# VHH binders against q9xw16: the designs that were tried, part 43

Target 1, 132 residues: q9xw16
Amino acid sequence: MSGWNAYIDTMTAAAPSIKRCAIVGAADGSVWARTEADNVFKASEEELKTFVALFNDVTQVPAKGADIEGVHYVVPRTEESLIFGKKENTGFFAVKTKSAVLIAVYEGPNEVAAQVRKAVESMQTYLNNAGY
Below, E stands for the ipSAE of ESMFold2; O stands for the ipSAE of OpenDDE; V2 stands for 0.75 times the mean of E and O plus 0.25 times the DockQ between their complexes.

## First folded at step 3 (VHH)

Design c33 (framework vhh_6fv0_2)
Fold by ESMFold2-Fast, scan of step 3:
Structure c33 (fold): chain B 132 residues (1-132), chain A 119 residues (1-119)
Amino acid sequence: as target 1 above (132 residues)
Amino acid sequence: QVQLQESGGGLVQPGGSLRLSCAASGFTFSDYWMYWVRQAPEKGLEWVSTIWTGGGSTYYKDSVKGRFTVSRDNAKNTLYLQMNSLKPEDAAQYYCARDLPPPYEGDYRGQGTQVTVSS
């Protein structure tokens, strides 16, 4: 049992529209914890390494979009430590902390996106305050 | 030094109730999210409930929703878990935790309190 999986559980309890999520290392995209089994987060090591590198300059991301789990998302805008994307009825929010990147993939209309964003931002604040 | 001391466990019949307490010392309790986790015989640690710093946001494992209520009293540095309608599958050692441990190291300081649900 991974202790980091309890953070995954806390996020999904806070926003039930989260379908898959992961906590990965900010430096290399290594997986610390992810949803498994029927809700397995499917990103490859190379894809995650590429994805976390996007946080080195988030201003470039809207021009290119972002790939997660082999799916290309349109990124309409970014904030300093936040990348979010949309594709039809699916989307994601990704936030960077000192040592980690949290990625949450959700399904649903725009009305559920606000709750998912709040869940990942709350966890981001907590982990930053805890030194991660 | 961080200290967490659980109490309130015991033996109850199915359908019974217990109230667990966790007395915290050695840190600024009001600055931390607090957690209840449990470990049944031959099982791994299982997350049960989370409460945010101010107590206004609470989260629960699906199997305990509607039956368990977590609360905190920051003035008394105490965390609580009210457990109603107890089932045999709730039998476990219950721990309070200041934070959820990363895979490489933990932050559990309590010794736990035993809950048994049986005839």
Scores: ipSAE 0.006, ipTM 0.229, lowest interface PAE 12.5, mean pLDDT 82

Design c34 (framework vhh_6fv0_2; at its last look DockQ between E and O 0.06; V2 from the best seeds 0.00; counts 0 for: pae E 10.0 > 2, placed apart)
Fold by ESMFold2-Fast, scan of step 3:
Structure c34 (fold): chain B 132 residues (1-132), chain A 119 residues (1-119)
Amino acid sequence: as target 1 above (132 residues)
Amino acid sequence: QVQLQESGGGLVQPGGSLRLSCAASGFTFSDYWMYWVRQAPEKGLEWVSTINPGGGSTYYKDSVKGRFTVSRDNAKNTLYLQMNSLKPEDAAQYYCARDLPPPYEGDYRGQGTQVTVSS
């Protein structure tokens, strides 16, 4: 199996509220791994390229929001390497490393969002430590 | 040359325990995330567990959570998988793997170690 699929499995195991997730290249949004089958991450190549470019200036994102899988999310604020969004009972966390962007889409109230954020940030630390 | 050698498998009754070991050589073991994967007869590879370089962060497949514990001893270049409350569905060939970032996919070395759960 792909090593990167193990991280998808690891994140979904750590945070069961994650519905779909992916690890993509920071430069071009190319998919390295994503959830499949019943929980397939459906973002197009064009959408992912646009999304990863948001990390070039995260301060502009709250004014515009962000689109993932054709869904427009309100982004209340950003941090240097973190974009997160909310739409009703769904949300996402996206973190940037040197070479990758990890995106996790979840469903549930704010209480489950904390678990998802922790899983995503733990993976961000791993990827940075690995030189990615 | 990179080498990974698994051991510790065997026959166990349902509810029993086994401890698997993976001896690593040919690379700086403490710099790499490591994981365990398994393959049951005539089935695909299945991810089981992951551990970070320092050993402080571990992750598990849902069906093994609370039963399996991954750990590592960086001074001995050894990865472990403690398996408790074994079920028939856990019977498989178990492999350890060194995780390298893309474009490299996981690397399996040696024959793995066979786990059989039978009474």
Scores: ipSAE 0.000, ipTM 0.166, lowest interface PAE 13.5, mean pLDDT 81
Fold by ESMFold2, look of step 4:
Structure c34 (fold): chain B 132 residues (1-132), chain A 119 residues (1-119)
Amino acid sequence: as target 1 above (132 residues)
Amino acid sequence: QVQLQESGGGLVQPGGSLRLSCAASGFTFSDYWMYWVRQAPEKGLEWVSTINPGGGSTYYKDSVKGRFTVSRDNAKNTLYLQMNSLKPEDAAQYYCARDLPPPYEGDYRGQGTQVTVSS
């Protein structure tokens, strides 16, 4: 196990419908780890800084939606530390820990979305318990 | 061979300060996330702080945030931890580590440096 890439691998193994994901700093959107190679997570640092700032007031996000990887998502649901975005047959879940934001982009129907949410929330709990 | 050597520990009063150093060799230091962890007597290892390879992003356990500052000098292959406003609960053996700490299999860390806070 090495660095933050092990946590990327853990999430993608727990929910194979995740196509791309990243762990980014909650304060600045800096990339700690991301999926690479054939399924690279391509969000810019500027886009990620804007994205993580959405967690400063999640109640405003459904009215505006969210952009990641140059794609605009409708945001039908937020919770204190979770943003769910949706576009056609794709979507994302993003969760905030004490220090990071976990972002998972997936494809598929509602049953797949539940699996993705469970994977990111499990990692959120793990990182929070570890002090991240 | 990966080597990490911690220094700068000592005895300090509550509210005092210490600066820890970690000298690294045997790997390309600037390519790695670096960590500070600590262990009090008869307790498990506890994560304290993390810094990314470039030094631009730092992360802290809640109980030390605002009191501790991690930094690195990639030209000198050295990691630092500035510890201010020390409390008795900060007393521990402090280690620097390469790679994310939990779980620790084949740990890459030094022998540690002791921080004692005595009132």
Scores: ipSAE 0.006, ipTM 0.175, lowest interface PAE 10.0, mean pLDDT 84
Fold by OpenDDE, look of step 4:
Parts: C-alpha cells; sequence; structure tokens
Structure c34 (fold): chain B 132 residues (1-132), chain A 119 residues (1-119)
C-alpha cells in the first residue's frame, strides 16, 4: 500500500461513521489516497479540482454549497481551512493542510459529526507539523 | 539524527503472545504520533496501529482489534506493541515509524523486528 493509504486507515479507524475518505493535492485535486474495496471514494478528478479550489475563497461556499461524488451538500458555514457539508443523515468534513486536502464522508446522526471532525482535524494537525 | 530501533520479535505458536518495543532517539518523542506498520512476504507495507503523543488515543487495523495493544512511555522514549492471540497471518517484519512513507521514507522508520507464527 501507499504510505498515504496508512493515513486513510488511521482516519477511518478513528471515526467509524466515516464511510469514504480521500487525501488529495490542494493545488490540483490529484488523488494521493482514497478508501477502496467496499467503500470506494468516487469523486472524479474534475470534481476534485473544482472542490479544492473552493478553499481559495471559502466565504462564498455557503451560498452555493459543495459537490462531492456527484452529491450536493449544504454548507452551513466555513472556516479558513475547513469546509463541512450536510445532506440528511450524511455529511462531509474537508480540511486543508499546507499541500493537501483531507476529505471524509460520513453517515449517521448529527451526534457523530464531532468524532468525524476530530479525526480529520487530528490528521490535519499531524500533517501540518510534518510540513505537508 | 532520528533513530528508531525495534525489538521483541520472534517465533511463536498460533495463539501465542509477543511484546514489541521501539527505542526512539534524536527527536522529542513525546511530541509525535507514533505508528506500527508491518510487511509480510510478497505483500506491501500495511498500517497496524497508531497512538497519539499523550497515549490517550489509540487506533488499530480492524484485523488486529481486540488482540493488539499499542502504548508508549514518553519518559523512556519507548513505543510498545502487545500482541496477543497471534495468527499465522500476523507473521511479518514489524516496524516502528514516526512518519509513514511517503513522504518520510527511510530515516523515520527502524530496521524492523521479525515476527513468525507457526505451529
Amino acid sequence: as target 1 above (132 residues)
Amino acid sequence: QVQLQESGGGLVQPGGSLRLSCAASGFTFSDYWMYWVRQAPEKGLEWVSTINPGGGSTYYKDSVKGRFTVSRDNAKNTLYLQMNSLKPEDAAQYYCARDLPPPYEGDYRGQGTQVTVSS
């Protein structure tokens, strides 16, 4: 496996509600790692390119929402390096590091969102400290 | 210079136990997440377990949950992996890692310790 896949495994282990996740390049949306097998992260390269570009101006994202894997999510609010969305009993957290965007798609009640966020932000902090 | 040295590997029967250790030096051990990874013959490197700097959060590969326990002693700059109920499929070279490759290959992982499980 790719070394980046180990980070995918770490995040999914930290939050069981995560169904799919990916690590992509912040500059171009290129996929560095993703969940596979029964829970394949299915976002296209073109979609990911568009998605990572949202971080160039996060203030506009709540007005238009965000698309991941062909699904449109409502984005209640954003932070400088954080975009999160909701759709019924699903959602996503996306965080930006120096060179990457980490995306986690989860399923469950609203109560699971905190654990998903913690898992993604913990990885964000680690990667940032490592220079990525 | 970052140094990691694994020990504690050996030959055990199925159902047996081993305790791996990793001695760390050359960096502030208590500031870093630490990892156990393994590589079986003809297989790629796979993640096994992760522990946060303070030791309060631990994570495991699904296939080792309930059998393996990761811990650390920051005062001794040492990482541990208690492996119980070992299975033949657990046989591999086990490595301690500060940063998983990529992007940190070579210098941030030890030479490894061999675990063999056979009746």
Scores: ipSAE 0.034, ipTM 0.477, lowest interface PAE 3.2, mean pLDDT 89
ESMFold2 (binder alone), look of step 4: mean pLDDT 83; pTM 0.845

Design c35 (framework vhh_6fv0_2)
Fold by ESMFold2-Fast, scan of step 3:
Structure c35 (fold): chain B 132 residues (1-132), chain A 119 residues (1-119)
Amino acid sequence: as target 1 above (132 residues)
Amino acid sequence: QVQLQESGGGLVQPGGSLRLSCAASGFTFSDYWMYWVRQAPEKGLEWVSTINYGGGSTYYKDSVKGRFTVSRDNAKNTLYLQMNSLKPEDAAQYYCARDLPPPYEGDYRGQGTQVTVSS
């Protein structure tokens, strides 16, 4: 277990609708922490390397979408440090900090999505303020 | 009171065309990105297209790219979806949605307009 697992626990406690999540290195997509056991986040490091590179130019992402855990998500728009996607009843929020990318996969309606985004952005703010 | 009213749906043969409209009221239309989403009876809600504030940036679901064109007229507070080369899999109830500031994700959806594609 890394110390980063405590941040995973904090996010999932704040938004119980998060099905799977991870904290990965912004430079290379290396996994720092992820949900485990019954909720294991299964994205490969190769997929994550491709995913974090999307933050180099988020304006290109809506045209292509994004792949997480072998699932292709439609990305309707992006913000400078935020990529979010939808596929039917499933979605994700990913935010970039100075050194990390936080990814949370959820299932449910827009109210659930709002809760998940809030949890992820709260953690993004905390980590940025901590120098990560 | 935010209101979105879709129109322009109907019954067409495969390969046909339809132009959907979405009339917006109760907010400053030009301040918002707009979406088109659809729902078929056996499927969940799926995103179709997105357009930015001024219409200079547009995005499409892969399966509709090259066939559908989203546009907007900010002077008329109206969003459009031009649908060409329609396929049976495009049959659905179509909705327009206003992109809300985070953390909300398009909660202001209209009543929808039905598109049926059959021979």
Scores: ipSAE 0.000, ipTM 0.210, lowest interface PAE 11.7, mean pLDDT 83

Design c36 (framework vhh_6fv0_2)
Fold by ESMFold2-Fast, scan of step 3:
Structure c36 (fold): chain B 132 residues (1-132), chain A 119 residues (1-119)
Amino acid sequence: as target 1 above (132 residues)
Amino acid sequence: QVQLQESGGGLVQPGGSLRLSCAASGFTFSDYWMYWVRQAPEKGLEWVSTINWGGGSTYYKDSVKGRFTVSRDNAKNTLYLQMNSLKPEDAAQYYCARDLPPPYEGDYRGQGTQVTVSS
């Protein structure tokens, strides 16, 4: 395993309904790794900077929603290190670690969402334990 | 009771080949992604390969791409790893796993099968 791309591969392998995902810096939203080619994660630098700043006060997010890849998602609730949203048949899970934010965009029903959440939270736990 | 049993390891010379097998029982094998991980002495667990439910999507550690091939036979509940062009750095205890590797230490891993590469 080399670089952050291996973690992207691990998450997408664990939850094949992840359509696009990225690992970004928690402080600035800089992209460490993302899905590419047919599954390219398309968020702009400005959008990611805005998005990671939401973790400074997640309690405000349900009132405003969240924007990822130019799509506005309804955020029904948040947890301290977790923001998730839904728009029709698409959704996302984003979790914060010590140094990173993991973002996974998926498509499908609630059982698919559960698989994606598990994959993202499992990676969050690993990265926190590894000091990231 | 979930059980995974690896076999097929052994001693080979550099450039040699081995085929590892993993017999799975106690769960619906075709519903799960499967993984090969390895651990060399004095190293942590390293992810080697991943295969999806049907066998149509495979993923590999960079250092084994082109040399290793993962496959599965869902009718036989068996996972395989064909290892060609073996190098000394491939020497390790090899495990199959149902749960997520390599960042994860799952409870669903077999006893492993040892691969030794020496001249």
Scores: ipSAE 0.005, ipTM 0.154, lowest interface PAE 11.6, mean pLDDT 82

Design c37 (framework vhh_6fv0_2; at its last look DockQ between E and O 0.49; V2 from the best seeds 0.00; counts 0 for: pae E 4.6 > 2, SAP .703 > .668)
Fold by OpenDDE, look of step 4:
Structure c37 (fold): chain B 132 residues (1-132), chain A 119 residues (1-119)
Amino acid sequence: as target 1 above (132 residues)
Amino acid sequence: QVQLQESGGGLVQPGGSLRLSCAASGFTFSDYWMYWVRQAPEKGLEWVSTINTGGGYTYYKDSVKGRFTVSRDNAKNTLYLQMNSLKPEDAAQYYCARDLPPPYEGDYRGQGTQVTVSS
C-alpha cells in the first residue's frame, strides 16, 4: 500500500458524496495517489499540470473556470489555497498544502458541498501540520 | 521516543466482539491524527480507520463501517477500536499508527495485536 493511498481512502470515507479524489504535487501536478477501480480519477498528467498552476494566481480562475477530468466547471470564487467548482449536481474542491494539491470530486445536492469542503480542509490542515 | 503498544486482540467466533487499545507515549498524543491499520497473512497493509485529533471526525474502511468504532482518550493517551460483528475476513494483525508514510519518514506503529476469527 502506498502511504498516500491511505489518505485517499480517508478522504473518500469522509463524505459519501465524494466520488473521486487525487493527491498531486503542487509544483508539477504529478500524481501521488488517486482513487482507482470503479471510481478512478481520470485527469491526465497534462491537465493536472495546468490545474495546479491555477494556484499561482487564483484571482483569475473565476473568470475562466477550471477543467478536471475533461469536465469544465464554473468557479464562483477562490481563496488563497482553495479552488472549488460547480457543474449542475457535481463539483470539486481543491486545496493546496505546502507541497500538494488535494482534489475531491463530488456528486449531490448543494447541501453536501459543506461536508466535502470540511473533509478536504481537515486533511489539508493535517498535512500542513505534518510539513507537507 | 515514540512508543505505541496495542492490546486486546484474541480469538473470537464469527459475530463476536473485541475491543483493541493502543497506549501511546513519547509524543503529544492529542496533536496527532491516529490510525488503525491491519495486515492479514499474505496480504499487504491496509487502512482500517482514522480519527482526528479531537475525536470529532472518524473515518472507516467501507467493509468495516457500522461494525467498527474508533475513539480516543487524549487524557489517557489511548486509542481504541471497538470491533463488533466480526467476520473471518477481519482476521489480521492490527496496528495503531501515529502517521501513515508519507509524509513522515518514520513508520510509527506498535508491534500489533493479533485478531483471529474462527468458528
Scores: ipSAE 0.030, ipTM 0.457, lowest interface PAE 3.8, mean pLDDT 89
Fold by ESMFold2-Fast, scan of step 3:
Order: C-alpha cells, then sequence, then structure tokens
Structure c37 (fold): chain B 132 residues (1-132), chain A 119 residues (1-119)
C-alpha cells in the first residue's frame, strides 16, 4: 500500500532512538514500508517470512531467539502479539496487528527501550482500529 | 526502591551443581516475570532463563535447557536457578532481573553472584 511511509515517519518522529523500522505483511512478511538511506532496514524477504511466522506460536520463540537483519536476538519472553529482544546495546520490538507486523530496531538504555515500546504499541492500536 | 540481591555462586568442577538465589525487595514480586542473565569475561550480557508470575511457565537458553531449572517462591520474594551438569562455558557473573525495561539492562542492583567452572 502506497502511503505507508507516512506511518514509518510518524513512528521514528515519536521515538527518535528507533534506528530502523518496517511495516510488513503478517501473512508473508512482504514489505509495505521501511526506513531507507542511512537508516535502511536490511532484512531479506526470506528472513521476514520466517520472522512473521513466529507470531503463529510465540511461546516457542524464547527458546530459539529471533533473527532480524542477519542479527540473532535473544527473546526473553513474548506476549500474544508482541515479540521483543535485546543484543548488547541494541534491541527490537515487533507487534502484530490483524494484517501487519511492525518492527522497530533501536539503540540505547532502558529509558529508550520503554519509549520505543510505547511508540510501537501506539501504532499497533492505531492500525488495529483502522482495520489493519 | 527496587532491589535485587544474588547469592549462591562459587567454584565447581565440570559436571557439578550450584543453586543461585535472588532476594527481591521494593516491589510486589508476585506481579512480575523474572529473569536470569549472565556475563562471561569475554562476552556481553546473555539471557539465561525466564519464569512467569506463578512459576508455571519457564523458558531457557537452548544451551542450558535440560541442565538448568528456574523456580520462584513468591511467599519469600525469592527467585532460584538450579544449575546441574555445569560446563566451563557456564562460568560467568549471574544476575537476576525484573521484567521491563529489557532484562539485560533492567533492575540489577548488586554485583551479581560469580560462577566459576574449573577442572
Amino acid sequence: as target 1 above (132 residues)
Amino acid sequence: QVQLQESGGGLVQPGGSLRLSCAASGFTFSDYWMYWVRQAPEKGLEWVSTINTGGGYTYYKDSVKGRFTVSRDNAKNTLYLQMNSLKPEDAAQYYCARDLPPPYEGDYRGQGTQVTVSS
């Protein structure tokens, strides 16, 4: 869908510590929008297809972790529509809506992580209410 | 004020066992998922295990699954990690952490507890 870049811009403006992010299809991991240029989200189509399939059974994810942009993240726990992980000074939050998965990669301390989570969950609520 | 105090580390031979404890105060312990993380001399912080509020659901790093068991006693505000069949690769400083913000940087208060595995 044309225009999805506006949601990427909104999310990065709300949480400046987001380094890279994307909105992808929940069924297949197809990219609807992502950050570009200096902040390009580099995950392959094959990696994204694998990643979104994790939402089919989030309970198994903590044992295996998750791969985003070729980086293996430890996932300490999941919620029904939320996967998050940490690797050194970086981390991610990924949330599922009816039709989409929103992925945000960030860098920074605990205060930054909390802000990124709120931005991602706010966008999740907005998209669900919009029928996505 | 959130406070977590780890204990129970020590020196053990490969194949040995240790039980770590984490005493929690300053929050309603029974309302939080709890975590064990570790830091080896040559590595950053690594997640080891997760336990839910009631203790009925546990998750483990693949390399420790079947050897480590996490448990909790909500009446005592205490988290435990039973470590069996210890390997040299398990040698690290071990920390307990409260749920969000992310456990790797969360509510570490003390120096943790050191586990050394030597033959």
Scores: ipSAE 0.005, ipTM 0.201, lowest interface PAE 14.3, mean pLDDT 82
Fold by ESMFold2, look of step 4:
Structure c37 (fold): chain B 132 residues (1-132), chain A 119 residues (1-119)
Amino acid sequence: as target 1 above (132 residues)
Amino acid sequence: QVQLQESGGGLVQPGGSLRLSCAASGFTFSDYWMYWVRQAPEKGLEWVSTINTGGGYTYYKDSVKGRFTVSRDNAKNTLYLQMNSLKPEDAAQYYCARDLPPPYEGDYRGQGTQVTVSS
């Protein structure tokens, strides 16, 4: 097992409401690691390339929303390195590091959404400090 | 040269305890998150535990939570895994690991230490 797979396992352990997650390259959406097996993160490389490009102009994302795993989310909130998507009682947090985008898809109420955000932002901070 | 050396494995009965150690050298240990992983015969490599740089946050696979405790001593460049209430399904070769970024070929890990649990 690579160290990138251990980051996937760490995030899902930190926020159990995460149903699927991935670490992808910020430049091209290439998959470095993802949840597998019964919880496969199903986004295609083509979809991921479009998704990571949203970070090039986050100001336009709330108007158009975002697609992940073929699901369309409304995006009520963005920050320079964070996109939050929502659909019914599910959602995602995506954060950008220097080299990667961390994506976590979750289910649950607002309390678990904050837990998911904290899990991905903690990893974002570590990876940025490590040069990734 | 990055080096990791695991020790402290052995044979115990179910319910017993072991403390694994991982001696690190060749890098600034305190700057890295560290991991324990394990591999049983004919099984894939399995994540067990993660600890952040300062040791303030620890994470565990569900099946070991409450029984295993990961810790680190950054002054001694040493990672630990305290394993209590051991079960036969915990038997495996245990490795400590440092993260490796893409596109590197593999992870830094040692030769491992064997944990055997039998009655």
Scores: ipSAE 0.201, ipTM 0.608, lowest interface PAE 4.6, mean pLDDT 86
ESMFold2 (binder alone), look of step 4: mean pLDDT 83; pTM 0.843

Design c38 (framework vhh_6fv0_2; at its last look DockQ between E and O 0.81; V2 from the best seeds 0.00; counts 0 for: pae E 5.9 > 2)
Fold by OpenDDE, look of step 4:
Structure c38 (fold): chain B 132 residues (1-132), chain A 119 residues (1-119)
Amino acid sequence: as target 1 above (132 residues)
Amino acid sequence: QVQLQESGGGLVQPGGSLRLSCAASGFTFSDYWMYWVRQAPEKGLEWVSTINTGGGWTYYKDSVKGRFTVSRDNAKNTLYLQMNSLKPEDAAQYYCARDLPPPYEGDYRGQGTQVTVSS
């Protein structure tokens, strides 16, 4: 078991609403780890390359939204290292560390979003403190 | 030198309890997330539980939620796993592991402690 797989399992277990997760390289969108089996994270390499590039200028993202796993999400707002999107009762949180982007796709009402964000940001903080 | 030493395993009947311990040395224990993994015969290594640096965040495999509790004592450099209501399918070699992001390579864990559940 790789360390990144443990991160995926941990992130997925952080909240019941979290369904699929991925950890990808911030530079090129290469997949380091992802949920597998019935909850396989399905984003393509090309899509992820485009997605991680959004962090180069997050201010433009709300105007055009973001695509993950072939699904188009509305992005209400962004932060320097945070992009989150919504579509009906689904959404995603993506946070950027020094070298990685952590992505969590969730299902549920708006009330669950806060828990998902906290879970992803907790891992972000850990990785940042570790210098990664 | 990073060292992890698990203990507390043994033979219990279904419904019984065990408390595993993991003694850590050779690194600043409080700076790392820690996790438990297990490997049953003829099965691969599987994640069981994770705890963050301060202990405020704990995470569990679905099949052990409500039965297992992970904790840590940073002053003693020790990780714990309280296992209640044990089931036969929980039988495995249990390992303490250090959550280590790149650029560090490897999966640091100890020799493990055996948990057997049988009538």
Scores: ipSAE 0.239, ipTM 0.631, lowest interface PAE 1.9, mean pLDDT 91
Fold by ESMFold2, look of step 4:
Structure c38 (fold): chain B 132 residues (1-132), chain A 119 residues (1-119)
Amino acid sequence: as target 1 above (132 residues)
Amino acid sequence: QVQLQESGGGLVQPGGSLRLSCAASGFTFSDYWMYWVRQAPEKGLEWVSTINTGGGWTYYKDSVKGRFTVSRDNAKNTLYLQMNSLKPEDAAQYYCARDLPPPYEGDYRGQGTQVTVSS
């Protein structure tokens, strides 16, 4: 059994609009697990290091936007442990746990965004309670 | 010592049913999400189902949705998988597992239980 792959599968099952997702280390952006096969989550280590550092001061993110998988997103909303990004009919939610960042990239209208947020926040709560 | 013991496998005809059990000991079962995985010959290990600590949230691989039901009894430290409408592609060794995030040591799955579906 691979370490974190079951959590990837759980998140994509919880919100079918999620097309790609990953769990990465909060300190360095190292990939603990990600979607593979037909829809690989393709972010470079350099990009992920920059991305997770956004959580060091989320108040600056709306002015700059965020990049993931080579795509630039407008960030209309942040919370201390959450970044929401949008680009056309796609978007992402990213949440921070004690040691990781969960990233879910979805496709669909804004109405499905609540479904995606619920899926990543449920996993965030579990991992925080487990210490990770 | 963490122990997981799967049981309930067997030989069944297509369309039949089996109920798998996973007896847990050596850890606080109710604090952990649990999941089922399976492995068929010449195939990789694949995720089947996940259940949260209280059992209120269950998740399934697409190919088993509507046929399989995961549940848990935290008072008995036991995880279950009810498998209905079994198909030949469901034949595999089934394992239960406690969550696997780093820095946890190793896989905490048991020895597994075999499900065989004759066509």
Scores: ipSAE 0.074, ipTM 0.555, lowest interface PAE 5.9, mean pLDDT 85
Fold by ESMFold2-Fast, scan of step 3:
Structure c38 (fold): chain B 132 residues (1-132), chain A 119 residues (1-119)
Amino acid sequence: as target 1 above (132 residues)
Amino acid sequence: QVQLQESGGGLVQPGGSLRLSCAASGFTFSDYWMYWVRQAPEKGLEWVSTINTGGGWTYYKDSVKGRFTVSRDNAKNTLYLQMNSLKPEDAAQYYCARDLPPPYEGDYRGQGTQVTVSS
């Protein structure tokens, strides 16, 4: 959507190992911005609505895992306003702000995961400071 | 080098209590989120509890919520798990873990501490 693509561009530039990402509304999972074309973030509206509802009680997530883009991820633990998961050589980080949830799907080893987390948490701080 | 040393396990009857401790060294303890994980015979590793840097945010596995309390003393570089109303299904080797950049279950150091619940 309008204006939000700059944040997507910033995240992907900060962590090139991000394969796909999106910024969605925390209340309803509506897509504000996402990667497009060859890197299109493919999650359905229904899946995103289910996913953002996980932040209402993150303590339940490790028992069930999480689904993003039709892929089931193992969630080893959650933190306040952070859900992350892994599936073979892929993984994701999702963080909640006041109004948004940022989701980044990446591919690579643990060193890559660390950089993706830093990028997502930096954007979380930026958006919270901007009132979102 | 990062070191985590668990203690406080033992044998208790159902309904009993134990307090586990984790002594940390080799890193700035107050900068890291910490968690407890456990592994029972014939089962995989289970996350039990998480505590943030200041101790103000805690999270628990559903089956232990209301019975277990995680806490930390940053001045002593020590993490604690108070376990009340212990059940047979709580019997496991308990490990403390330092937060690693995800998606990782954390650093396990030492042997852990064994908790047995038996009448």
Scores: ipSAE 0.000, ipTM 0.125, lowest interface PAE 16.2, mean pLDDT 81
ESMFold2 (binder alone), look of step 4: mean pLDDT 83; pTM 0.847

Design c39 (framework vhh_6fv0_2)
Fold by ESMFold2-Fast, scan of step 3:
Structure c39 (fold): chain B 132 residues (1-132), chain A 119 residues (1-119)
Amino acid sequence: as target 1 above (132 residues)
Amino acid sequence: QVQLQESGGGLVQPGGSLRLSCAASGFTFSDYWMYWVRQAPEKGLEWVSTINTGGGDTYYKDSVKGRFTVSRDNAKNTLYLQMNSLKPEDAAQYYCARDLPPPYEGDYRGQGTQVTVSS
């Protein structure tokens, strides 16, 4: 355990519709923790490096979408520290803290997405307050 | 001044079909992804479907997959929702939207068109 797995467990317990998630470095996309076993988060190193760089200018993301685990997601809009997307029955929320990016991939409609967003934003607040 | 005007709602029997339209004005329609959302009084506002700027990527609520088809005509500034095999659970006020509705803090939706399904 690197200690970060406890935060993965907290998010997935708060929002059971999260199928896969990860905590990665904001500067380089290096994986600090991710879901394992049947729910392994499969994004490549190169993909995560590209993905976290999107937070350098989120205003460009809706025009191009975003790629996670080899899946291209429609990104309808962004907020300064939040990118979210949808692809059929799947979606994601990604939030940036000072040092980390949290990525949660979920399945279900937008009603379920509200719970996932809340879980991810709660963890974002916690980590920012902890200096991460 | 963004304006969205829905039409095409009505009363149908279960298994029936309706085609909803949304006429957009006051913005460059072809630059925006568009959404269909619905509201039944007891369920709140629910996302139904999404379509990207070019119409090539579409997304649906699980319970409507295979029955509903979203499309758009950028030359006419019009969004469509073809609804087949309608169920009583589909009865709601239907809105088109330029921005996502809550939980995403979306804005700019039309006034809606009512769909009633009676058995």
Scores: ipSAE 0.005, ipTM 0.119, lowest interface PAE 16.2, mean pLDDT 81

